# Designs tried in a protein design chat: VHH binders against NADH-quinone oxidoreductase subunit I 1 (nuoI1). Part 25

Target 1, 152 residues: NADH-quinone oxidoreductase subunit I 1 (nuoI1), of Koribacter versatilis (q1is57)
Amino acid sequence: MSIAPLLRKVFLIDLIKGLSITFKYQAPKDCQTEQYPQERPVITDRFRGQPMMKLGENGETLCIGCNLCALACPENLIAMKSDRDPVTKKKVMVTYVYDVSRCMFCGLCEEACPTQSLKLGTGYEMALYSREGMVLDRKVLEHRTAPEPYEK
Short names: E, the ipSAE of ESMFold2; O, the ipSAE of OpenDDE; V2, 0.75 times the mean of E and O plus 0.25 times the DockQ between their complexes.

## First folded at step 25 (VHH; framework vhh_8k46_1)

Design bb1 (from aa3 with Y104F D105Y; at its last look DockQ between E and O 0.01; V2 from the best seeds 0.00; counts 0 for: pae E 22.3 > 2, placed apart)
Fold by ESMFold2, look of step 25:
Structure bb1 (fold): chain B 152 residues (1-152), chain A 122 residues (1-122)
Amino acid sequence: as target 1 above (152 residues)
Amino acid sequence: AVQLQASGGGFVQPGGSLRLSCAASGFTFDDYYMGWFRQAPGKEREFVSAIYTSGGRTYYADSVRGRFTISRDNSKNTVYLQMNSLRAEDTATYYCAAGEWELFYSEEYDYWGQGTQVTVSS
């Protein structure tokens, strides 16, 4: 009970002190955040954004079907099916599924890819109204375009 | 009713240029992202380019980057695609599309135009 008057005094003083600190940062010139969406961040080369699969110069897939990206993913959100070409006997990637909704953008799949086919691009605006659209297939991954760096 | 009318296609020699336009009506154009897609006979429809509602951010497929330029004029409710250094592989029907969200996939766009044919050959 004897601490109740002190709590009320301390709470009032601490509240006013806290309000004073917050108030001094109300000036628009002291706003150091990016005012999305009117201001957008500069996206660097090392940004880990929306996944994409690069194609070769002739439009051929660079993926060799090794499954290393799926094994490296800590969330196990990548699934791949591959078959062997009956003539060449080389492994060929047939289907590829990437569940972006569970992706942590860690980049381990990109690091594991031996042909540099899978990359975390610069796209960061990935919201959808449904979770089902977050499961990307091969067609979607191969036809993505990374956004250019934003210029203020 | 919502309408997207693409125009400006035609026959052009390799290395030539065309400017496509897509006039929109029946929705609030300023709130929509606009995109261009193309489909050659026997191929799936593919992404070409997209532009933000304000026109400040643009996106291009790797196959057209540096050759095509997308722009928009919100006062005229029109999106444009300037196609330079055209190649034979650019031959396709070009479609304009509108979506409420920044989407790069054809199945995510809400409205589609009828398309305009672009043919590049000697």
Scores: ipSAE 0.000, ipTM 0.072, lowest interface PAE 22.3, mean pLDDT 76
Fold by OpenDDE, look of step 25:
Structure bb1 (fold): chain B 152 residues (1-152), chain A 122 residues (1-122)
Amino acid sequence: as target 1 above (152 residues)
Amino acid sequence: AVQLQASGGGFVQPGGSLRLSCAASGFTFDDYYMGWFRQAPGKEREFVSAIYTSGGRTYYADSVRGRFTISRDNSKNTVYLQMNSLRAEDTATYYCAAGEWELFYSEEYDYWGQGTQVTVSS
């Protein structure tokens, strides 16, 4: 075995070379930093952000209270109650809670939704001063308001 | 009377295809999960696939994903299961079911059709 390969391993030459290249491009002149909040990222349609409930064309709920989203959630952060409509005899969602503070934005709940009611939207500015605002009910989910832009 | 009429079962060689149909009568399956379950001899009934009839969202067991396709025709009140690349393990009696809740659990389905036999054998 050539001594040279062994020496290269012992002295981690390849690692050092790699690190040198990496650090070479860390010079401020080579850094492309998005200056938030003056510059905001372009958000794609598939971005998994703020949970929301889509409404039908007439403003009706698309949620059928099937609880599949709750079952699909690995963090168990969705809780809901459903009942039987006395007139239509259909199951309907009565209450819905989504604790976004525990959400990892995996999208499994969205995938599980048979009516595509539940959606992770493109909103990402969800920071609040209290955890109380992180527990979203159906009213908040169905009436998504644009987040207040951070201007500092 | 509510009825689910399943058809399309039969004998097929491995790698072959079958298309199951389930026609609902006595009710409209709008806002229902239309599901397919199967039961092989000596095994428990297992979920195969389901579709929410109004939205068209589809669900599949892992064992059939990529091979089976469920669809519906609301105008005909019928759900279809296209089964491709069939395997010996797919041999079972297939049942059509309709329900409104928890589509993965057979106990939650309100209506069941008669079974149709699917046999995959060389």
Scores: ipSAE 0.045, ipTM 0.466, lowest interface PAE 3.8, mean pLDDT 87
ESMFold2 (binder alone), look of step 25: mean pLDDT 80; pTM 0.805

Design bb2 (from bb1 with Y33F; at its last fold request DockQ between E and O 0.02; V2 from the best seeds 0.00; counts 0 for: pae E 18.1 > 2, placed apart)
Fold by OpenDDE, fold request of step 26:
Structure bb2 (fold): chain B 152 residues (1-152), chain A 122 residues (1-122)
Amino acid sequence: as target 1 above (152 residues)
Amino acid sequence: AVQLQASGGGFVQPGGSLRLSCAASGFTFDDYFMGWFRQAPGKEREFVSAIYTSGGRTYYADSVRGRFTISRDNSKNTVYLQMNSLRAEDTATYYCAAGEWELFYSEEYDYWGQGTQVTVSS
């Protein structure tokens, strides 16, 4: 029996070979890691990020309080209350809550929205030091701007 | 008086097609969900499809998705349900409904049309 296989095991030759290959690709030219936040990722138009509510042309709410977005949410993170307007006799959204801390950004709520009010924007820098700030109400959603870029 | 008049039901063979129509009178289509429900003998009424008339967003039960297409003509206050690739299990009385909320629950619809029978059989 050749002792060569045993020697290969003892000296971990295969491991060393593997490591050498791995380290070979650690050259800066082969590095594909984005140096965030200095290098920011390219975000596509269809990126599903921060939730927002689009307003009408005159700044009116487009939400009709139908609750379809809440029903569509697999995480059940959307809650709303609706009431009937005493003048128009139409149901209207009164309160709206979106817990972004539990959001998986699947987009089902957006797809369910009949007025296309609810949208997932392209913002992704939503980290906060408190969970409280992740519970968004209609005021925040309707007036939400792009988050401030993180700086190192 | 608000009225929903449904038509287009009938007898077809499996794989056949039907087009249901629901004409609304007494109200305008603005901001309504127009939907179709069906009830088979011995079964509960179930949601089939709905459309939000103002934006045209469509909703389908999983059982009919890809086979049925709901559409609307606001100028005619009419909703259509194109039913293709019909199956025996699609046999039911189909009802047109109009409502504002919770699209999938029949109790949330304010107005109902008369039933139209759809029978799919060899």
Scores: ipSAE 0.333, ipTM 0.709, lowest interface PAE 1.7, mean pLDDT 89
Fold by ESMFold2, look of step 25:
Structure bb2 (fold): chain B 152 residues (1-152), chain A 122 residues (1-122)
Amino acid sequence: as target 1 above (152 residues)
Amino acid sequence: AVQLQASGGGFVQPGGSLRLSCAASGFTFDDYFMGWFRQAPGKEREFVSAIYTSGGRTYYADSVRGRFTISRDNSKNTVYLQMNSLRAEDTATYYCAAGEWELFYSEEYDYWGQGTQVTVSS
């Protein structure tokens, strides 16, 4: 007389998704379970493409405050403020904010960066999720370990 | 004093080409980003193109991408704008500008030229 058994099955699946999320995509067969015993790809896959800011050899900021990354972002997820250094009279970046929660990892901001400071890395660091929210500031972005430059 | 002198404007038929030049003096040209802006009568000034200090990276407004090419010669303190496939909507006064930052926002450029008129008409 009704489709109540089917509807309850759908509701139960929805409730399970809300209470305990152990699956990432859809069917269990789409999981890369074989990667789990090797332990290497699972962690890096969780953080693929997350942003970081490369530092120089002395730990100095390579960002020149040009704002080109913010202009290139289609979701406008990047906000930057700069100020003029009273000693050198050069513009320097003072604040940087990146909202990862809406990021599509398109790479346009990385391509726009003239000093190659901003990178969408491969998730070498797990610290991002130990902080509430996914809005990253300069401190978080710069303290991540930067990978070695890729070969040309 | 700082001077930016734009030249190379004129009348041209649709589909034609022009090359604008902007000669700079009074500042260290190699340390500045250079840009071109345009202003049609009754409209606000709009971004056209910009080029980094080294000349390696270039930026274009979507309306001119693929038709205009910006370049610079730091030995001559000059920036160029090669304008191909010109259209009637490209008619405007073209201004060159120099700045340390913010290649896309006109209010962030430090120095401006007097402009050169480009008219594209049948």
Scores: ipSAE 0.000, ipTM 0.108, lowest interface PAE 15.3, mean pLDDT 66
ESMFold2 (binder alone), look of step 25: mean pLDDT 80; pTM 0.804
OpenDDE, look of step 25: ipSAE 0.243; ipTM 0.647
ESMFold2, fold request of step 26: ipSAE 0.000, 0.000, 0.000; ipTM 0.109, 0.124, 0.069
ESMFold2 (binder alone), fold request of step 26: mean pLDDT 80, 80, 80; pTM 0.805, 0.802, 0.804
OpenDDE, fold request of step 26: ipSAE 0.292, 0.327; ipTM 0.684, 0.704

Design bb3 (from bb1 with Y33W; at its last look DockQ between E and O 0.02; V2 from the best seeds 0.00; counts 0 for: pae E 17.1 > 2, placed apart)
Fold by ESMFold2, look of step 25:
Structure bb3 (fold): chain B 152 residues (1-152), chain A 122 residues (1-122)
Amino acid sequence: as target 1 above (152 residues)
Amino acid sequence: AVQLQASGGGFVQPGGSLRLSCAASGFTFDDYWMGWFRQAPGKEREFVSAIYTSGGRTYYADSVRGRFTISRDNSKNTVYLQMNSLRAEDTATYYCAAGEWELFYSEEYDYWGQGTQVTVSS
């Protein structure tokens, strides 16, 4: 005729103990999370954000038009056109399109680039109202301009 | 001495057609991209069209796509711009240019012509 287990069930002591613990840690100073957008994360060198294309010191394109990044993309989000330079007879990139709408930021295109021109940068605010704005052309990629963030 | 002479401009009514020509001399025409730019009074020069050295690839600004056609005749060292369905917005001085790279920016072209005026009015 033990009443201790029954009293614990009736008074829900374990639930009250649990609630006490959560109330103890509700103080804002104990919050370990970053409160976006007022608190923003520090971005490391390994971060894989919005794609960009590096330019040389005087603004020249480093891309050689090899198409390796397009072949490496698992979602086939990259398209480029190249042409033969009439002077050197080498391939030159003419048009470059990167559709970030389905990009999973895997970095395979960056790894495939032999001149290290294509890079996943540090930008992470890429939301837009339309999918058409998610298609980045050569001008956007080379000038390191991300799609504008979502505006409320 | 490199010369690019644009011709074929004039006055035309809206919806009309005009064909611009740009005759080149003083360089190896077959080795250069040819392009057309235009500049309305008080505005910056804007890209219109470009064509690859062999004529196999052509490029157009969105404002003229479907209305203008660029072509070249390497035997005559001449590039052409066929302008159809002309609008008042197309009124500008049209410049031809030659560059060694297929580039959409005016800063990348090596040689420029004097321009020909196209005026679309009714």
Scores: ipSAE 0.000, ipTM 0.091, lowest interface PAE 17.1, mean pLDDT 74
Fold by OpenDDE, look of step 25:
Structure bb3 (fold): chain B 152 residues (1-152), chain A 122 residues (1-122)
Amino acid sequence: as target 1 above (152 residues)
Amino acid sequence: AVQLQASGGGFVQPGGSLRLSCAASGFTFDDYWMGWFRQAPGKEREFVSAIYTSGGRTYYADSVRGRFTISRDNSKNTVYLQMNSLRAEDTATYYCAAGEWELFYSEEYDYWGQGTQVTVSS
């Protein structure tokens, strides 16, 4: 039995070789780091970022208050109330809360939305100095613009 | 009066196909969950599939996923259930339902059509 394989294991030769290769490419000249915020990443269309509610063409809400997004959320961070419209007799969403501070951006809520109202947008600069600002209500979700870019 | 008229049921051999139709009348076909339920003799009514008429989002029971396709034609106020690769266990009376909430629970549907019998047998 060749002792060579055992020696290789004992001395972790393969591991060292692997590490050597890895570290070889850690030279500054080989590092391709985006210099945020001067350089920002290209965000893809399917990026899961800032929650939002899309509106219809006429600015109407697409949310029907079905609560499926809340049920789909593994973090239980969505809460809503619905009521019956006295004129149309249809169920409508009254209040909506999305705690983004607890969000893992899994997209299950988006997938669950029957009207495709709830979306995880491409915004990713959501850092705030207060946690309270991370509890998003209907107004914020429907009208929130892209976050202000960080410039410092 | 609100009515849901289901049709398209019948006898078919295993592996065969049927297309159920549910024509809605008496209400606007907007912003409704249109669902199909089925009930076999001696069993509870179970959810089969649903579609939201405005958004077109679809849901399927695990037992029919990949075999059944639900669709709608808003211009005709009609929902369709294309049933392919039918199995003996698909034998049931199929019911069309319309509702606005909790699409998986039959109790939450406001309107029901008459049942149409689907029998899958060799």
Scores: ipSAE 0.016, ipTM 0.286, lowest interface PAE 7.3, mean pLDDT 85
ESMFold2 (binder alone), look of step 25: mean pLDDT 80; pTM 0.799

Design bb4 (from aa3 with D31Y Y33F Y104F; at its last look DockQ between E and O 0.01; V2 from the best seeds 0.00; counts 0 for: pae E 21.4 > 2, placed apart)
Fold by OpenDDE, look of step 25:
Structure bb4 (fold): chain B 152 residues (1-152), chain A 122 residues (1-122)
Amino acid sequence: as target 1 above (152 residues)
Amino acid sequence: AVQLQASGGGFVQPGGSLRLSCAASGFTFDYYFMGWFRQAPGKEREFVSAIYTSGGRTYYADSVRGRFTISRDNSKNTVYLQMNSLRAEDTATYYCAAGEWELFDSEEYDYWGQGTQVTVSS
């Protein structure tokens, strides 16, 4: 082995070169940082954020209680109970729980939903002071609005 | 009477294609999982693919994903399974099923069609 390659390794020349380049672009003039909350990022339609249940045009639930979203969840954070409507004989969702505190926002639950009821919305400001608010039930999911923007 | 009429099975060489059809009658096509199951001799019946008729969400077994495509025509109350890149292990009797619940459990399907044989052999 040539002495030169060995010396380069010993002195970490390539690492230093890499670091020097990285730090060169850390000058304030080259920094492009969004100043949250004064500046907020542009959120795309495909952004996976705040879970919600979409309603039909008449405000009816689109959830059919099929449990596919729960089965698709790698973290098992979705639980639901379903029953049969005694009149229509259709299975209906009775209760629904989504623990967002455990969610990695993978979107598998959304993909699994046959009626596209369950959706990860574009909301991302979901921080709370307590975990209790992270367990979302049907009512919260169906009536969830955009979170109040943080302004401090 | 409710019935599912399946067709399109046959003999094909490995790498070939078949298109199965399932025509439903006796019930409305709305709000159903229309699925395909298959059973090979000496094996258990297994889920292949399904589509939710309202909205068209599709589901596939891992073994057929990327090769099979399920679709529906609600106006004809018909579900189609396009099977491409067929393999010997795809040889089975294919059954059309309709249900409202639990997509992957055959016991949850309310209606079944007659089986159509698919044989993939060189």
Scores: ipSAE 0.247, ipTM 0.634, lowest interface PAE 1.9, mean pLDDT 88
Fold by ESMFold2, look of step 25:
Structure bb4 (fold): chain B 152 residues (1-152), chain A 122 residues (1-122)
Amino acid sequence: as target 1 above (152 residues)
Amino acid sequence: AVQLQASGGGFVQPGGSLRLSCAASGFTFDYYFMGWFRQAPGKEREFVSAIYTSGGRTYYADSVRGRFTISRDNSKNTVYLQMNSLRAEDTATYYCAAGEWELFDSEEYDYWGQGTQVTVSS
C-alpha cells in the first residue's frame, strides 16, 4: 500500500525540515539582535525614559511649584503639594509623586516645565515586583541618575 | 539569620586603591539592590554607590564618580566597591546595605553590615 504521505506525517519529516532550516542560522555571525543583558543598546540624549528631577548647583530644587507638569499629563499620574514660603511669599514645592507604572513616556510634562526641573532621563531598567514601588516620591526623583552602560 | 559582612578596609596613602567586599547571607541576594554608604565621625551617613539586582545599572555620588566602581557577583552573594585615587576626604567607615526597591536614602535599606574602616592618611 502507498502510505508515503502518512509516513511523512508520522515521522515528522516536515518538522525535521523546519528544524534544519533554523539550525543553519545558529551561527553567531547571523545574529542581528542585541543579546541583552550582555549587549546593551546605545541610548541617545533625546530618549524619554526614567523620570528625574534636576537639582541646582547648590543642591536646591529647581521646581517652582507651578503644577504645570501635572496639568499637562494625559494620564494624570503626577501629584504635587506646594506651600508658600513665609518670608518671600513665593510658592515652593513640598511633596511630589510620580506614578511611573502608568506613564507612557510622552514627554509632555517635561515640555511643560518652565524651569526644566522635571526631565525624562535615559534610564530604561525600571521593572519592579510591586506597583507601590512604581510610585516615585521627591527623594527618588531628585537622586536618580542616567544609567551607565553595563558593558560596552 | 541575615548577615552582611563588609571587609577590605585599612590604611592607604593618598592616590592609593582599596577594594571593599560585602558578603551576604540569610536572604535571596539576587532580588535585592545593594549599596554602599559611608560615615565620617561626627557627620551624617552619606550615599556612595548602588547597583541593581542584575548589575546592569550603577549609581555613584558626585564626589566619587570616576574614582569608584561598584560591582556584584550574584553567584557568590557578594558586592564589591573598587576605590581608586583615594583622597583624605574619603576617610570614613563604609557600610554595605541591601534594599528591596530604593537605592539612595539610608532609611530605605532593609539590611545593613557592620562597616569597615577606610583611612587615607596624609
Scores: ipSAE 0.000, ipTM 0.076, lowest interface PAE 21.4, mean pLDDT 76
ESMFold2 (binder alone), look of step 25: mean pLDDT 79; pTM 0.796

Design bb5 (from bb1 with T53Y; at its last look DockQ between E and O 0.16; V2 from the best seeds 0.00; counts 0 for: pae E 14.5 > 2, placed apart)
Fold by OpenDDE, look of step 25:
Structure bb5 (fold): chain B 152 residues (1-152), chain A 122 residues (1-122)
Amino acid sequence: as target 1 above (152 residues)
Amino acid sequence: AVQLQASGGGFVQPGGSLRLSCAASGFTFDDYYMGWFRQAPGKEREFVSAIYYSGGRTYYADSVRGRFTISRDNSKNTVYLQMNSLRAEDTATYYCAAGEWELFYSEEYDYWGQGTQVTVSS
């Protein structure tokens, strides 16, 4: 090995060069900052945010109470109850809760849903002053509400 | 009477392909998810694949993922299992089933068809 490469390593020349470039672009004129809340980011369709339950075309639930989403959740933040319909003899979801305060937005629950009922939506403004408000039931999940605008 | 008639099994060489079909009758096909299970001699019945409704998501056992494709045609009351890149370990009797809950558990399937034999051998 030539002495030159070794010296470069010892003196961390490449690291210093990299750092110098990085810091060069830290000048205010080179900063591209979205001025939230005046400027809000463009959210893509695949963004994993506010949990929701999609409804069918006629407003019917697409959830079949299979509990696969709950089983898929590494945080175990989904709980549900299901029963057999006495008339149709089909299994139906009765209650559903999603603790979004513990959610890491991994999307495994969405992936596990056989009817594509459960989705992580594009909503990202979910901050609340109370943890209780972060426990979402089926009513909240099926009826998506717009987030309250944040103002400084 | 409820019937699930499976077909398409047979003998194939390793790397070959088969397409299983299961024709359903006697129940409201559209209201059920359809699944495939298999059982090899001396082994327990195991989940292979399932599909829920037209447009629903599909599920696969890890051992068949990427090789098998499940689909259904509700207009024909038929579920299909396209099996590609078959291996010796895929040799089993394949069973079609219909259910409403817990896709991965055989106990949750309400109706079962007769098995169709798939043998993968050189």
Scores: ipSAE 0.000, ipTM 0.234, lowest interface PAE 11.0, mean pLDDT 87
Fold by ESMFold2, look of step 25:
Structure bb5 (fold): chain B 152 residues (1-152), chain A 122 residues (1-122)
Amino acid sequence: as target 1 above (152 residues)
Amino acid sequence: AVQLQASGGGFVQPGGSLRLSCAASGFTFDDYYMGWFRQAPGKEREFVSAIYYSGGRTYYADSVRGRFTISRDNSKNTVYLQMNSLRAEDTATYYCAAGEWELFYSEEYDYWGQGTQVTVSS
């Protein structure tokens, strides 16, 4: 039995599946209309279109620290770090950072999330009053107002 | 201590079927992704299949898709790999693994079983 060609096919399939997740939804939504203003107007304080992290029925985080969303993001906007709770033996997400300023709303991170914790709303523009307000940490992502109505 | 005990391997003819089992203890089984990997002599360990902690999503290497089926029974702390239409190319030691952080890459899994031998020959 020769498995050399088959082994390379299997290995390539594993790499392709990882690459397919990262290349899916390469076409961004219509986000090109306001790229040349001298100053972007702050016309709303609504957080429509920004990512959020849903919590479970008991208020617990649904995020399991799998890093799949960070791997799926083509712009590498997500960083997380986890540690294990010695009592529950569950991994606990310690740090989660999402830089929304460069987000194109491709949805690859949302699709990759196995617990459906990370969600994106609909949106074409985002209000920004400072650059620091576009980098979201775990608490901001988890404590957003009512979920945006959209297909889950 | 964490234990993963793989069983169900054996000798089978091409086209035959075999079901592997991996019994887990010493951790909260419901919180872990489970995976199967295999390694033929002289080759690197390769991904075969994986299943979400809830059992809702399954993944397969393309070489086994449509022939192998992974499942889990969280009430029994056991993951299964049903292997149908076996080929000589499937001959390897099959390992089960458990992880909290990754589904596809063997180096990211936290716990490993000792493996069970599957031999397919004519």
Scores: ipSAE 0.000, ipTM 0.109, lowest interface PAE 14.5, mean pLDDT 66
ESMFold2 (binder alone), look of step 25: mean pLDDT 80; pTM 0.802

Design bb6 (from aa3 with A50L S54Y Y104F; at its last look DockQ between E and O 0.02; V2 from the best seeds 0.00; counts 0 for: pae E 19.1 > 2, placed apart)
Fold by OpenDDE, look of step 25:
Structure bb6 (fold): chain B 152 residues (1-152), chain A 122 residues (1-122)
Amino acid sequence: as target 1 above (152 residues)
Amino acid sequence: AVQLQASGGGFVQPGGSLRLSCAASGFTFDDYYMGWFRQAPGKEREFVSLIYTYGGRTYYADSVRGRFTISRDNSKNTVYLQMNSLRAEDTATYYCAAGEWELFDSEEYDYWGQGTQVTVSS
């Protein structure tokens, strides 16, 4: 090894150069910071946030109680009970729970849903003071509630 | 091993009542369909009633609707069939069945108990 490369390593020249470049772009004029909550980010439609259940045009559930979303969840945070409709003889979802506190927002459950009932919405302000509130049931999932504005 | 033990059968006069019980063991009771079927001599096994142990939704054959009532006690892993206003046509061997899915006229239940004889005769 030539002396020059060794000296560069000993003196961390490349590191210093890198840091210099990094700090060069830390000037206030180059900082693009959203001032939350005064400035909230524009959320795209594909954002994976607050779980929700989409309803049909007539307000009916699109969930068919197939349990594929639960099976697809790597965190195993979805649980549901299904029954048989006495008239149509089709499987129907009775209860549904989604523990959002354990969710990594991967979207596998959404992809697994054959009816596109389950959706990770655009809501991201989900912080709560109690963990119990993070276990979402079908009522919460089917009835989208606006998040409480953060004012602090 | 999974077991379904049926009891409560016997002799009764027309218009009388019987209560069948089916005690389940060896599996979780709280998320199953528990069904009653019956088979008369020379006839095929037929659906009588079922209950979903979660929530307690019930189904009845037309022939027994209004006369029979199916219920469950999850704490005892037991399903009951209250049979009122019994008729001669109700004479059969009654079988308890358990399955993960609702089945009305299929023998594709996961588990079957031994039959209990119900005889309605004057």
Scores: ipSAE 0.014, ipTM 0.279, lowest interface PAE 7.4, mean pLDDT 87
Fold by ESMFold2, look of step 25:
Structure bb6 (fold): chain B 152 residues (1-152), chain A 122 residues (1-122)
Amino acid sequence: as target 1 above (152 residues)
Amino acid sequence: AVQLQASGGGFVQPGGSLRLSCAASGFTFDDYYMGWFRQAPGKEREFVSLIYTYGGRTYYADSVRGRFTISRDNSKNTVYLQMNSLRAEDTATYYCAAGEWELFDSEEYDYWGQGTQVTVSS
């Protein structure tokens, strides 16, 4: 057996080569990663983040009480109660609960909604000190005003 | 008729434990969220704990977290509340409730039990 493979192993040539590559890219200006939280990602329109329920121009609920979102949810995270509106005689949503703590953000509820009321928004910073705060009610889901667009 | 029968209350020393039971009839137990509430004399009812359908998820008030454990047995149509490390402030009448929603407000539950008294005293 030649000495070359042994010398290569004894002097750790492969490790030195690897370390030199890492050292070459150590300079901050060669860093390709985003330095969260100082650098924040640009979120696209199709991002599936924190759920929200859109309101109409007068602040009215767009949800028609169809329960399709609850039926579509594979984790059974959505519960809804509806009642008849005495004026229009249509079902309207009265109570809505969304448990984000076990939500996988699959978007099936958004795709099932016929009025485009329920949407998975762009919020991705959802950490809380308690799990109980992760159960969103109607007030939380229906943002009374749209949040300002995030910009990098 | 819908019935929720709570039992298991009593007198206990501080640091002791009790297990409350709530037997349900007259509705499809598996489809309901079950909750426990308590009302001390002269105070409003407050939320204690909540368990989802089929027993997958549980929630607790901050004052009881780590000491109380809620569970349910759908084969027996019964929800349980195991109360450990009891304190004097836990003295109240404990009510079980059933709702179609995950509700923290007592006014939104559909059905209520009669309650069972828990008294923690030296």
Scores: ipSAE 0.000, ipTM 0.100, lowest interface PAE 19.1, mean pLDDT 75
ESMFold2 (binder alone), look of step 25: mean pLDDT 80; pTM 0.809

